# VH-VL binders against RNA-binding protein 12B-A (Rbm12b1), part 4

Target 1, 77 residues: RNA-binding protein 12B-A (Rbm12b1), of Mus musculus (Mouse) (q80yr9r283to359)
Amino acid sequence: FYVHLKNLSLNTNKRDLRNLFRDTDLTNDQIKFVYKDERRTRYAFVMFKNQKDYNTALGLHKTVLQYRPVLIDPVSR

## First folded at step 1 (VH-VL)

Design ib_g10 (framework fv_imsidolimab)
Fold by ESMFold2-Fast, scan of step 1:
Structure ib_g10 (fold): chain C 77 residues (1-77), chain A 123 residues (1-123), chain B 112 residues (1-112)
Amino acid sequence: as target 1 above (77 residues)
Amino acid sequence: QVQLVQSGAEVKKPGASVKVSCKASGYTFTDYYMNWVRQAPRQGLEWMGMIDPSGGSTRLNQKFKDRVTMTRDTSTSTVYMELSSLRSEDTAVYYCARGYEDLWSGEYGMDVWGQGTLVTVSS
Amino acid sequence: DIVMTQTPLSLSVTPGQPASISCRSSQSLLYSDGYTYFYWYLHKPGQPPQLLIYEVSNRFSGVPDRFSGSGSGTDFTLKISRVEAEDVGVYYCMQGTDYPLTFGGGTKVEIK
């Protein structure tokens, strides 16, 4: 299960995302920040290993992280 | 050294099918979606669709959905675009292009392009 | 489909003079995430298209600073401060806000 995160602070690191998703079993290997021209963007992709964690993550859509609402979009396979 | 290398030029008769390949190297193949864009002689650029190389899912331009299929082979880092029921107006240069942002959306731009494959449809 | 309209259809410019190309979309390109997925490409003879500007105003790696993009909503402009011989080709705007991805009709830039 994958989600696309949008509108992240450029200072957001993997620890911040693990804290946002603390009710899931999320490890650093499941988080991928998107880069353009070797620079951090406001996007990331996060893989969840099970439906429960995926549903928990979707429920956090628009949670404020570092003064910005995090947009959490589902992705289908 | 990110590179996309496409198969060579094709000449086909009306009603035939053509399958163009695009081999990726220099990056993680499954991390970026792959787009197909064509340009007919004296016409503009036209987006045909995209494929997620990781899962194989596609988003196709409705104009082509009944005739185009996009597939990939992760073992060879190659994407394929097959266009069936060819017409003379399908004569065009066909490009593969790597999705700019990442693998999950065709809405982002394209940053690396293949050299193009000329497909000529003639009697 | 979002329709992208470019003006002018063609430009003939003296080397060193400025050029401007406009692109108008039939709908706002501002996406729900706060970004505007709008791009400029240059298609030179014998080469594949190349990305010039991404997300309205950001120059892609290796693109000279004489190229600049601006705009918002439905109205966008590409400016070349001093056109050089290597800039000859057809310029295309593109939107990535909604499917299908759509390109403008192109603006051919020629040197006089």
Scores: ipSAE 0.006, ipTM 0.629, lowest interface PAE 12.1, mean pLDDT 85

Design ib_g6 (framework fv_imsidolimab)
Fold by ESMFold2-Fast, scan of step 1:
Structure ib_g6 (fold): chain C 77 residues (1-77), chain A 120 residues (1-120), chain B 112 residues (1-112)
Amino acid sequence: as target 1 above (77 residues)
Amino acid sequence: QVQLVQSGAEVKKPGASVKVSCKASGYTFTDYYMNWVRQAPRQGLEWMGMIDPSGGSTRLNQKFKDRVTMTRDTSTSTVYMELSSLRSEDTAVYYCAREEWELLGYFDYWGQGTLVTVSS
Amino acid sequence: DIVMTQTPLSLSVTPGQPASISCRSSQSLLYSDGYTYFYWYLHKPGQPPQLLIYEVSNRFSGVPDRFSGSGSGTDFTLKISRVEAEDVGVYYCMQGTDYPLTFGGGTKVEIK
């Protein structure tokens, strides 16, 4: 189960995302920040190992993190 | 609340130049790109270019590259679009639009538009 | 440049009936990051354009659920399940996969 995170602060790190998803069993290797032309973007991919954690994550859509609402979109594949 | 306020309507003769402003408020000016899009009467929307308010770097549509200049003033949170060598075909409403960084094409807020009329 | 072609040029719809608008790109809009930078905008007379759909199928904040987007690669569709008077305007598809950003030619939706 994957979600695509958008609108992240460029200062957001994996610890921030584990705290956002603290009600899930999320580890650093399940989080991948997107880079373009060697630049950090506002996007990340997060993999959840089960349906329960995935549903919990989708429910956090538009939660404010570092003054920015985090957009959480499902990824079908 | 986010607001983009543009300068008023302009009437110009062919060969003149016009400079349109867009003043941003309600957010951190340097956190978002600003784009310029125009719409000629009975024609479609056309992207002109974008500016990164932080560094001042621009990406311009090649169609306008020789005639358009985009600048910003961070002290007033204002972006400018100047179009030179005006032709009657440049008669259009010109819009500024805010773009989320790295979400190319996501224009969430737009200015009210500035009508530029070019006539002899 | 990526060329965006919309059909139809215009459609006249009885209130409460569905409407469907198609958009085709000259090349795939799927970017190397696995995402499709494809948008729908609505331009109403006297108002600036407004974002309706981002990344193919996601409704922008405040957009009614009667609007839905679908598609992939080069073929995209916007559907309005029950057209209302306030839906009148010109709809534009747009790609952000590559510069220059390009819009479709627009589809005018009118009420009969």
Scores: ipSAE 0.000, ipTM 0.630, lowest interface PAE 12.1, mean pLDDT 86

Design ib_t5 (framework fv_imsidolimab)
Fold by ESMFold2-Fast, scan of step 1:
Structure ib_t5 (fold): chain C 77 residues (1-77), chain A 118 residues (1-118), chain B 112 residues (1-112)
Amino acid sequence: as target 1 above (77 residues)
Amino acid sequence: QVQLVQSGAEVKKPGASVKVSCKASGYTFTDYYMNWVRQAPRQGLEWMGMIDPSGGSTRLNQKFKDRVTMTRDTSTSTVYMELSSLRSEDTAVYYCARSDYYGSFDYWGQGTLVTVSS
Amino acid sequence: DIVMTQTPLSLSVTPGQPASISCRSSQSLLYSDGYTYFYWYLHKPGQPPQLLIYEVSNRFSGVPDRFSGSGSGTDFTLKISRVEAEDVGVYYCMQGTDYPLTFGGGTKVEIK
């Protein structure tokens, strides 16, 4: 299961995302920041191993991280 | 807490090479980019380049591309900057600084003075 | 390369008085994603540079609210509402919109 994160601070690191999703079993290799022309964007993809963690993540939509609400959108298979 | 600790001052002769280290602690080393920025006496700050510690890929300022090499060792959370063919104009304080790709340098090392003289 | 020009070169301020520093870029810093990648740093004597303001107007953690950043496009300003002794140093603007990353020439702020 994948979610698409939007509106991230460019200083958001994988530790910040693991803390945001601390009620899930999330490791660094499940997090992929999106780049355009080798530059970071405000987007990331996060993979969750099960439906429970996926639903937990969707419930955190609009949580403020580094002064920005994180938009969490489902990704089609 | 985030800390970047650099190697000590170096005195080199023209034509030599210098290799400065920057050891990171207090965060996941591979989650941030590491930049090198220098300041020559009575001059401003100058960006030399950056390395992605995760894959080891670099983006270098073209001014230095032929003389600078940036590497990392993930087992020790250390980044290295090697500058070759040293000239007197390379006398400067060299800083490592943590960032994203857009240049938000949030933590800096203490600096390493490199003096190039005969 | 994007050229960053700071004015003034130096500023002598009486404690408690305001200070204003300007930075101009040779081209717009507005990136195609709609964001402006512009930063202010302070280099105090005997210390490494420190981040003050990121993305034009956001204060970095621990930076006092007497510091504020503003601007858009090519024209940016850093304001210190009441200068204190600890604010002495050289202020640098920087752009992250295009590589190579480039700094302004610096503005030295000193107390009279």
Scores: ipSAE 0.007, ipTM 0.648, lowest interface PAE 10.3, mean pLDDT 87

Design ta_b6 (framework fv_telazorlimab)
Fold by ESMFold2-Fast, scan of step 1:
Formats: sequence, structure tokens, C-alpha cells
Structure ta_b6 (fold): chain C 77 residues (1-77), chain A 126 residues (1-126), chain B 106 residues (1-106)
Amino acid sequence: as target 1 above (77 residues)
Amino acid sequence: QVTLKESGPALVKPTQTLTLTCSFSGFSLSTSGVGVGWIRQPPGKALEWIAHIYWDDDKYYNTALKTRLTISKDTSKNQVVLTMTNMDPVDTATYYCARDIEVYGSGTYEYGMDVWGQGTLVTVSS
Amino acid sequence: EIVLTQSPATLSLSPGERATLSCRASQSVSYMHWYQQKPGQAPRPWIYDASNRATGIPARFSGSGSGTDYTLTISSLEPEDFAVYYCQQYSDWPLTFGQGTKVEIK
């Protein structure tokens, strides 16, 4: 299972995302920040290993992280 | 060369407030991904993390100590200041400051407390 | 908070022997670091992110592990390797250290 994160602060790191998703079984290799022309964007993809963690993550949609609401969209194949 | 140095009083009386300054060179807290943390070690005991501050002024505190702690930075002076209120003899420890880096580029992610000061011993007694 | 438990507390060995130090986390950790500390000195970064040696650290040191179980191995002890080693998790706030493993001369 994948979610697409949008509207991230440019200084958001993987630890910030693991803390946001602290109720899930999430490791750094499941987090991929999106780059354009070798620059950080406000997008990331996060992979969850099971349905429970995926549903927990979707429930955090619009949580404020570093003064910005994080938009969490489901991603299918 | 990156260096950090702790300064402050060697002796503090119970109930007083401790103020420690970390002065550094070779890097700036205006640089994205950089922070400074404080760690302490009572004589003969394990390391205990106290607090962190980052380039964007984000602050983190040890949960057990947080009501007693304030961390601040002066980016122009290359200094980070820690204050701890209501000192007790159990707070006797060597206090360290350390640089924390968290840098990412295309596909690269590096982090950790990579350079530490020498430490300053703070004794709390009557 | 994440509790880190190191074992053994003390490891008594002779130069040339292999040392294996364990660090167990109370919950899954993605970022585990190791430090070496000698008496009267500040801790020195040794291994970052489970398996990467810090600059200048000899090849006889290796780190491994994932999830809750991490190991620091010294393939053949040199006299300068006798020290206390601490693990530290960098996954969640607050940051926590293990209680340390003392590697001492037998």
C-alpha cells in the first residue's frame, strides 16, 4: 500500500514522517522524497506493509506538520 | 575544522538555575539540516539526551526534564544556550553539546551527532 | 520512549579475540548509531545508521542489524579498542542511549 504526501515543508525529513506515522510499522526505506531537477519538492511517497497501517496513515490527512497541513492521498497500482 | 565548546558554572547550588552556552565554529545554524543537541553524563553512568535545536528553530526536549528546560540559539554569534531550572544534586553531570546534521540530496540521506564538545562538569551541591 | 538494552554489561576479553556487542530496542528502530567512549573523554561517533563506519574508524569494526536487534562486532581486538560502547536510536523523540557495554582486558 502507498500514499502520496503533498504540501510538505521543504525541511521535512524522514524522522518527521516516522513521527507523524508513529502508530505504524514504518522504516526509512519505505519513504521516498520526490525530487525535480535535483531539488526537493513538497511531495513524498510512503509505502505501508499492511492495510491497518495504511488506514491509520489516511486518517492523519491534514495533520499540521511544520506549519503546513499534510495532504495524504491514496495511491493504487 | 568544526569545533564546539561548552561553558558555564562548575558549581551550582540546589534550586538554582543552570545556564550553559555552546560556542561553535566551522559551521552555521543558518544552514539547512543543521542542529545542536545537549547530552549529559553523570559520573560513572550512561549518556542521557537533554534537548535539540535546529536551523529552523525547531526544538525538542527530554520528556522527563522538559518543564525545567529552555533551549535557544543566536545564529549570528554561533551559540546555543541551554537553561535548566531547579537544579538538584542528581543533576551533577558532565554536559556536552554536539552538532547534529541531517542533510539530503538526490537519493542521499545523512544524519547524526557527528562532532561533540569536550564537555563541562557541573556539580550541584550545597 | 524507546528503551535500548545493551548486553552484556561487561565483556572481558584479550587482545586478538572477537567481540560481539548487542543492542536491543523496545520497539522497531530504523536509525541506530554507536559511540565509543574512553575514560575522561567525550563519546566519539563510531558507527552511524547501523552499519556505516564513521571517518577514521578501523575496518575491524562492523555494525549490523535491523528492527529491534543490532550488533557491533570487533573482529580482532586491539589494545586501543578497550572502551565503553553506547548504542543510540535516532528514530523517534526523545533520543535515547543504551546503558553501555564495557569492553575490558581479561
Scores: ipSAE 0.008, ipTM 0.630, lowest interface PAE 12.3, mean pLDDT 85

Design ta_g1 (framework fv_telazorlimab)
Fold by ESMFold2-Fast, scan of step 1:
Structure ta_g1 (fold): chain C 77 residues (1-77), chain A 122 residues (1-122), chain B 106 residues (1-106)
Amino acid sequence: as target 1 above (77 residues)
Amino acid sequence: QVTLKESGPALVKPTQTLTLTCSFSGFSLSTSGVGVGWIRQPPGKALEWIAHIYWDDDKYYNTALKTRLTISKDTSKNQVVLTMTNMDPVDTATYYCARDYYDSSGWYFDYWGQGTLVTVSS
Amino acid sequence: EIVLTQSPATLSLSPGERATLSCRASQSVSYMHWYQQKPGQAPRPWIYDASNRATGIPARFSGSGSGTDYTLTISSLEPEDFAVYYCQQYSDWPLTFGQGTKVEIK
């Protein structure tokens, strides 16, 4: 299971995302920031190992992180 | 359907720079979640991961080799290029490129090239 | 870096016997994968994410484990199973492989 994160602060790091998803068993290797033209974007992909963690993550949609609501969308296959 | 193939020189002299190209088909590095890594194996020894590049141009390097390595991609040509400077006889190995793709199961190297032997000697 | 230690280094068995291969990580790992390699060939994905068989891998192979301790089991060895098996972690950078366990005919 994976989700697409949108509207991230450009200063968001993997530790910030692990804290956001602290109720899941999430490690740094499961988090991939999206770059465009070698620059950080406001997007990331996060992989969850099980359905329970995936559902927990979807429930955090619009949680405010660094003054921005994080949009959490399911990714097609 | 997915294939990867390594190409580059078979013989390199000490202190020279090695450039290896991974050419692939059946997938694109413009696809979200896809990456390509390089793994080497000295004769009779274990596998050693060298470098990795993702669709989003995120790059990772083996810490012991980091100062010698550059990885890049050309999405339009379906190629990933690895450069390693200051080659030494201990770098003699078969070099593999492999695809990495996430899904609900996680990331692993699901397709590998056949490998190319690089011998470093005078 | 995460160090993976595989044991035993060599496992000498006969066809029909059960094989148990161990991979121990120096710290907790979230993704552990196994690859099979035969002489002169590229490694093949074998078990991914601790317990999932890759496409085409026979049911006699199973993987288990979590945290620091992982196991690859072959319930009844076939002649084609004699090979070197490598574990690999995808939990943190740099990616690392174990030193391999050679399963050889007795």
Scores: ipSAE 0.007, ipTM 0.663, lowest interface PAE 9.9, mean pLDDT 87

Design ta_g3 (framework fv_telazorlimab)
Fold by ESMFold2-Fast, scan of step 1:
Structure ta_g3 (fold): chain C 77 residues (1-77), chain A 125 residues (1-125), chain B 106 residues (1-106)
Amino acid sequence: as target 1 above (77 residues)
Amino acid sequence: QVTLKESGPALVKPTQTLTLTCSFSGFSLSTSGVGVGWIRQPPGKALEWIAHIYWDDDKYYNTALKTRLTISKDTSKNQVVLTMTNMDPVDTATYYCARDYDFWSGYYEDAFDIWGQGTLVTVSS
Amino acid sequence: EIVLTQSPATLSLSPGERATLSCRASQSVSYMHWYQQKPGQAPRPWIYDASNRATGIPARFSGSGSGTDYTLTISSLEPEDFAVYYCQQYSDWPLTFGQGTKVEIK
């Protein structure tokens, strides 16, 4: 299960995302920040290993992280 | 080119319901991350954010006005509609709709980047 | 609700002078935007995320700040710069604007 995270602070690190998704079994290797021209973007992909964690993550859509609401979109396949 | 335009009545009587439509072109509210907000400005006063709707139909309302407000979208028509009940003379203002867009940015941080021209709504008997 | 207080309410200055406009938030915010508004017109985005000029905005405009204190500076006023400037936070709901600073001809 994949979600696309949008609107992240450019200072958001993997620890911040593990804390946001603390009710899941998320590890660093499941988090992929998107880069363009060697520059951090506000986008990341996160893989969840099971349906329960995936549903938990979707329920956190627009939770404020570092003063920004995190947009969490489901990704097909 | 991206454009937004407000439409609705110029005059509303006290206690009536106001309906405003924001019609836009050059973008789609089916695009992830895009939203449209409504902002008003009473004559000679500051800007006040009213309501917001996102591509995924998530809605937010100004807490002082929330019981009076409904926001909805029709993505096929490229329209966002705001309804405000029980109008009062203090609601006299220019009403703007504006795009909330951070798509591809990393630079423009969820700001109202394109605004409509505004429509003046006067509430009087 | 985050309250934004702009100071001064009015700046009366002559062309060529430096203008410094302040926006103070009631709590720490990271994302502050500035808009310029002229009479009879819609607000125009001016500075994004504290310090980034919108497309077409002259280099004499600069934004700075973090936390609770933000500043918009005009290094040397041109006639077209006399307008009202609003700050706006996008850190928390509800979205809020300051009351505006009017930059007017002395």
Scores: ipSAE 0.007, ipTM 0.649, lowest interface PAE 10.9, mean pLDDT 86

Design ta_g6 (framework fv_telazorlimab)
Fold by ESMFold2-Fast, scan of step 1:
Structure ta_g6 (fold): chain C 77 residues (1-77), chain A 121 residues (1-121), chain B 106 residues (1-106)
Amino acid sequence: as target 1 above (77 residues)
Amino acid sequence: QVTLKESGPALVKPTQTLTLTCSFSGFSLSTSGVGVGWIRQPPGKALEWIAHIYWDDDKYYNTALKTRLTISKDTSKNQVVLTMTNMDPVDTATYYCAREEWELLGYFDYWGQGTLVTVSS
Amino acid sequence: EIVLTQSPATLSLSPGERATLSCRASQSVSYMHWYQQKPGQAPRPWIYDASNRATGIPARFSGSGSGTDYTLTISSLEPEDFAVYYCQQYSDWPLTFGQGTKVEIK
């Protein structure tokens, strides 16, 4: 299960995201920040290992992190 | 099933602008996480990534080519368009469009057949 | 940009032999993918995220590696395996491919 995070602060680190998703079993290897020319973008992908954690994450859409609402989009194929 | 197909001119003169269209079916660029990229291959040479566009209209360009490139999409028509200005004989290549399965994984899971673009006078 | 160097440039082997193809990145890579290409054809997705076979890819193909060093192995070459193999990174923009390794029949 993957979600796409948008509108992140450029200073957001993996600890910040683990704290945002603290009600899930999330580790650093499940978080991937997107870069452009070796610079951070406002995008990240997060993998959740089960449906419960995935649904919990989707419920946090627009939660404010570092003065910015985090946009959480489901990823599908 | 997923299909992609490139279309555009087979012959371009030096200094002209190239416009290529990628038409696809079996998926939508309105789906979160999906993107379409352009990759080219000069005869007998390696693959070179050119440009990429995502469902949310986020765009990425090859740094060496960036000033010459524009990528856009028409989600309702299932099309992605690449424009490259000031064509030169060294730009002669087969141009492919391909779907990226997932930005997290970052690999191209379906490719068009490619279209050969020859740049000569 | 991340530079990918593939070695050797050419492997001349016979059916039944083992092939080992290397891809080395100029810096640590998060995701490495492999594509197979035959003359006159589009590249085919082959291995994704270092070690996962794409749909329909025979078990004789395996990928391994992490960080800067990645390997594609063909345990016993079949006639249809003679092709060019490209590695590709997704860790940073711009996306980059290696120069390819040609596996050719002896």
Scores: ipSAE 0.007, ipTM 0.679, lowest interface PAE 9.0, mean pLDDT 88

Design ta_t3 (from ta_g1 with heavy chain Y101L Y102G D103Y S105G G106Y W107D; framework fv_telazorlimab)
Fold by ESMFold2-Fast, scan of step 1:
Structure ta_t3 (fold): chain C 77 residues (1-77), chain A 122 residues (1-122), chain B 106 residues (1-106)
Amino acid sequence: as target 1 above (77 residues)
Amino acid sequence: QVTLKESGPALVKPTQTLTLTCSFSGFSLSTSGVGVGWIRQPPGKALEWIAHIYWDDDKYYNTALKTRLTISKDTSKNQVVLTMTNMDPVDTATYYCARDLGYSGYDYFDYWGQGTLVTVSS
Amino acid sequence: EIVLTQSPATLSLSPGERATLSCRASQSVSYMHWYQQKPGQAPRPWIYDASNRATGIPARFSGSGSGTDYTLTISSLEPEDFAVYYCQQYSDWPLTFGQGTKVEIK
C-alpha cells in the first residue's frame, strides 16, 4: 500500500514522518523523498505493509506538520 | 482572473431545502491541493464556515450543521454545489464560496465570491 | 472545535493611531489567518500563516503570534483601514472564525 505525501516543509525529515505516523510501524526504508528543482523536498512516497496502517495514514490527511497541512493521496497500482 | 460567483434562490420557506451553486473560472478543481469552501454570515454577525470540498472529493462539514449539509463538485463545469435541508429563519445569511490552496503552504481563502443573500421566511 | 476569541470587540480610533487586535485560541494552533471585511463586501485575505501579508496589503499591517495568542497590528491607521477584522484557524476541522474586531472612526 502506497501513499503520496505532498506539501511537505523543506525541513521535513524521516523522523518527522515516523512521528506523524507513530500509530503505524513505519521504518525509514519505507519512506522515499522526491526532490523537485534544486533538491527541495516537496513530496514523499510512503509504503505501508498492511491495510490497517494504510487506512490510519489516510485518516491523517491535512494534519498540520511544521505549519503546513500534509496532503496524503492514495496511489492506485 | 480568478472569479467565483454564488447563485441560488433569494427566498426560502421554513422546512425547505436550499441549493446554492458556486461557479468559478481561472482555476480547476482537478488541480492537486485546490479546494472550495462555503462560509455564511447572518446580517450583522460573524463569519461561520459551513462546508469544504477538495480536488480529490474529500469533504468536510461544520459539526453543528453536518446532518443538514451536502457538498459536491462538477469538475467539468467548474461548479461546487451546497445543499442544506430543513431551512429555518436562523439560517438567513449571506452565503459565500471561496477558493482554498492547500498545496503550497498558502492554505487560506484567497479568492471569494460576492456573496448571495438567502432570506428564510414564511 | 477550536474556539477563537477576538478582543476588543470594537476599537474606536482616529487616523494616525496604532491599532492592536488580539485573537486567542482555545488550544494551540499552527495556522492562523486574518481577513478584512468592509460593509457590503466579501471578506478579503489580509494576513496568512500568522505573519505573511497577502498580495497588495500595505506594510503598516503586521501579524505575529504562535500557539494560542495571535496579534494583528496596524502601525498608523489610514481612513481605508476602518473595517472588521476576522481571525481564522486552519489547524483542525471544523474551520473556525473569531467573532471579529470592528475598527471604527472615533
Scores: ipSAE 0.007, ipTM 0.638, lowest interface PAE 12.1, mean pLDDT 85

Design ta_t5 (framework fv_telazorlimab)
Fold by ESMFold2-Fast, scan of step 1:
Formats: structure tokens, sequence, C-alpha cells
Structure ta_t5 (fold): chain C 77 residues (1-77), chain A 119 residues (1-119), chain B 106 residues (1-106)
């Protein structure tokens, strides 16, 4: 299960995302920040191992992280 | 260039349903993070947000007006439609549609359409 | 709902003077935006996310603040700056606007 995260602060690190998704079983290797021309973008992909964690993550759509609502879009498996 | 324009009746009788259409160009409401909201302003009074729709069809309504409001989009026509039931003279206002960005700010506004509710 | 209180309701000032407009929220806000509105016109985006000027907005305008207290400052008023300014929060639904501060010529 994959979600596409959008509108992230450029300062967001993997620890911040594990804290956002603390009610899920999420490790650093499931998180992929998107880069363009070797620069950080406001996008990331996160893999969840089961549907429960995936549904929990979708429920956090628009949660404010570092003064920005995190937009959480579903992605095909 | 981003433009939005409201259309609908200028005069509505009490108890009738108001339907307003927001037609836009220069952006798509299929673009992630983008939304369109409706804001109204009674003559000489402050701005009041009434409804919002996002690219993913996520919808929000003003709590006091929620039972009277429906918002929908037609992405292929670049239109957002607002309906408000049981109109009352206190609903007389200029109605604006506006695009929202990722920050929830309204960065482009229509010109507004005055809706007068009177018998 | 989050209530935004703008003060003062009216600022009567002369060109060249400094204007300071306050917007206070009933609880901590993640995003605060400001709009300028002149009579008979639609509101115009002015400051977004507390401190960022919208495109074309003169440098004499600055926004600041966090949490519950936000300020819009005009360092030296020009004739075209006399208008109503509204703050708007994006932190919780429903979205809310302040009641506006009217900046009028003395």
Amino acid sequence: as target 1 above (77 residues)
Amino acid sequence: QVTLKESGPALVKPTQTLTLTCSFSGFSLSTSGVGVGWIRQPPGKALEWIAHIYWDDDKYYNTALKTRLTISKDTSKNQVVLTMTNMDPVDTATYYCARSDYYGSFDYWGQGTLVTVSS
Amino acid sequence: EIVLTQSPATLSLSPGERATLSCRASQSVSYMHWYQQKPGQAPRPWIYDASNRATGIPARFSGSGSGTDYTLTISSLEPEDFAVYYCQQYSDWPLTFGQGTKVEIK
C-alpha cells in the first residue's frame, strides 16, 4: 500500500513522518523523499505493510505538520 | 492566466433554492492540492466562508449553513456549483468563488455576483 | 470555530503614517492570510502564510505573527492603501475571516 505525500515542509525528515504516522508500523526504509535536479521537493512516497496502517494514514490527510497541511493521496499498489 | 467568474440569478424569492456556478480557466480542479471555495459578503458587512471543494472531491461546509448547502464540481467543464436551499432575506449578499492553494489561502477571486433575496 | 478578532475596527491616518493592524485568534492557528478590499471590488490576496507578500504587493506591507497573534504593518501609507483588510485562518474547519479593519484617511 502506497500513499503520496504532498505539501511537505522542505525541513521534514523521516523522524517527523514516523511521528506523524506513529499509530502505524513505519520504518525509515518505507519512506522515500522525492528529489528533482538533486534538490528536495515537497513530495514523498510512503509504503504501508497492511491495509489497517494504510487506512490510518489516509485518515491523517491535511494534518498540520510544521505549519503545513500534509496532503495524503492514495497510490496504486 | 487564472480567472474565475460566478453566474446565477440576481433575484431570488424567500424559500427558493439558489444555484450558483463558478466557471474558471487557467487551472484544473484535478490538480492535487487545489480547491475552490465560496465566500459571501452581505452589503456593508464582513466576509463569510460558506463552502469548499478540493481536487479529490473532499467537501467542507460552514457549520451554521451545512443543512442548506451542496457543493459539487465538474472537472471536465471547469465548473464548481453551489446550491443553497430555503433562501431568506438575510442571505442577500455578494457571492464570490475563489481558488485555494496548498496553504488554504484564496489566491484568485471571481468578481462576485450580488444575490438579492426579496419577495 | 476559530474566532478572529481584528483591532482596531477603524484606523484613521494620514498618508506617510505607519499603520499596524492586529488579528487575534481564539486558539492557535497554523496559517493566517490577509486580504485587501476596496469598495465595490472583490477582495485581493495580500499576505499569505503570515508573512509572504502576494505577487505585486509593495514592500511597505509586511506580515508577522504566529500562534494566536498576527500583525499586518504598512510602513508608510500611500493613498491607494486606504481600504478594508481582512485576516483569514486555515487551521480548522470552518474557515473564518476577521470582521475587518478599515484604514481610512484622517
Scores: ipSAE 0.008, ipTM 0.646, lowest interface PAE 10.3, mean pLDDT 88

Design tb_b7 (framework fv_telazorlimab)
Fold by ESMFold2-Fast, scan of step 1:
Formats: C-alpha cells, sequence, structure tokens
Structure tb_b7 (fold): chain C 77 residues (1-77), chain A 126 residues (1-126), chain B 106 residues (1-106)
C-alpha cells in the first residue's frame, strides 16, 4: 500500500512523517522523499505494510504539518 | 507484465538528427512515481545515462549532451520519444529505454531502472 | 558530476570462488545500485540501495557500503554469474554509472 504526499514543507524530515503517522507501524525505510535537480521537492512516497495503516494514513489528509496542509493521495499502479 | 521496446533507424549519417521511440506496456506514465529513461552503451564501453521523463512531465538531461537532447511523452500512446541532434560517429551505441520507479513494493524506496528494453543499435556512419 | 570508479576492471576466478567488487564515488552518495549485464543483453537490476536484492536474485549475492565506498560480493561463483557488473548512483543528476567490473572464467 502506497500513498503520495504533496505540499510538504521543504524542512520536513522522516521523523516528522513518523510523528504524523504515529498511529501506524511506520519506519524510516518506508519513506521516500522526491528530489528534482538535486533539490528537495514538496513530494514524498510512503509505503504502509497493511490495510489498517493505509486507511489510517488516508484519514490524515489535510492535517497541518509545519504550517502546511499535507495532501495524501492513494497511489495506483 | 511490464515490457519496453525501442524503435528507430539503425543507420544515421553524421550531422543528422536521431529520433528514437520507446513503446511500453504494463504501466502508465500518468501513474505517480513512474518515469522512463534512456541509457546508451557504445560497443564494448560503459553505460551512459542520457535523459529521463517522469509522470509529471519533468525532464532531466545529461549535462554533457543537454544542448542536443529533447525528451517527450505521449501518455495516451504509452510512448516516450528521444531526439538527439547533430549525430557524430562517436554517438554509435546501443540505445536502451528503461522504466524508473520512485517506489517499490518489496522494500519500497529507491529510484532505479527496474525493467529495460532489449536495446536498439544505432550506427553513425557516412 | 559524481564519478564512480570500479575496481578491479577484470576479475578472473573459477566457479566456487568468492568475488568481491568495489565501487568508489568521488563524493558521498545516498543511493547506490548494481546491474548485471551479459553479452548481447540489456542490463538487469541486481542490487538496489546498496544491500537489497532485486526480485529473483540469489542469496549468494550481497551488497554493502555507505558514503563513498560500496561493495558487491558473490560468496560462491556459479557459471551463470560470469558477467559485467555496473554500479550506479541515484543521489544527484546527472545519473552516473561506473565503468564496470568484468567477472570472467579463469
Amino acid sequence: as target 1 above (77 residues)
Amino acid sequence: QVTLKESGPALVKPTQTLTLTCSFSGFSLSTYGMGVGWIRQPPGKALEWIAHIDWDDDKYYNTALKTRLTISKDTSKNQVVLTMTNMDPVDTATYYCARETYYYDSSGYEDYFDYWGQGTLVTVSS
Amino acid sequence: EIVLTQSPATLSLSPGERATLSCRASSSVSYMHWYQQKPGQAPRPWIYDASNRATGIPARFSGSGSGTDYTLTISSLEPEDFAVYYCQQYSSYPLTFGQGTKVEIK
């Protein structure tokens, strides 16, 4: 299960995302920040290992993190 | 099942423009985290990354080749097109297209080229 | 650009022997990948993010390293393992590959 995070602060680190998703079983290796031209973007991908954590994450859509609402989109393959 | 296949001319004359098409199936370039890159390999030499394009239409070019390169996609046709101007005999190589993903479900986390086309040999000669 | 230097250029060994392949980056990298290529074939993903085996890759292959120094190890060579191995960094653009290490039969 994957979600795409959008509108992240450029200061957001993996610990911030683990805290946002603290009600899930999320580790650093499940978080991938997206870079463009060697620079941080406002995007990340997060993998959840089970349906329950995935649904919990989707429920956090538009939670404010570092003064910005985090947009959480389901990822289709 | 993911497949990619390169197509284009086998022979190009010096100073001409090369156009290569990558046709793929089993994924879409409208899908988050998906991209397609081009890598070339001169006979008996190492791999050289040329360019890639991602789901958001962001384009990246090898800086040494940048002035000669254009990459574009047609999401509805599942195609990526690479154009390289002013071909020279030193550009003789096998050209590969490959899928890049920003996520991976087994461990989930790295940008790498997970599926490759068979390659197409382009010879630049008079 | 980040330059990747692979050593040795050629490694001549017999089946059953251990192979150790090195990849050194000119500056620190966060993401290092390895590909295997046989003559007349496209490269195949082998190890990603230093130590993770791609799908279907045998347990005799292991990767390790961080920063500027990365290693690919084959614990006991099988006939199908004789090939060229390329390292590749995905930390910064332009993406770069090493020059390859050829593992050949002695």
Scores: ipSAE 0.007, ipTM 0.632, lowest interface PAE 11.0, mean pLDDT 86

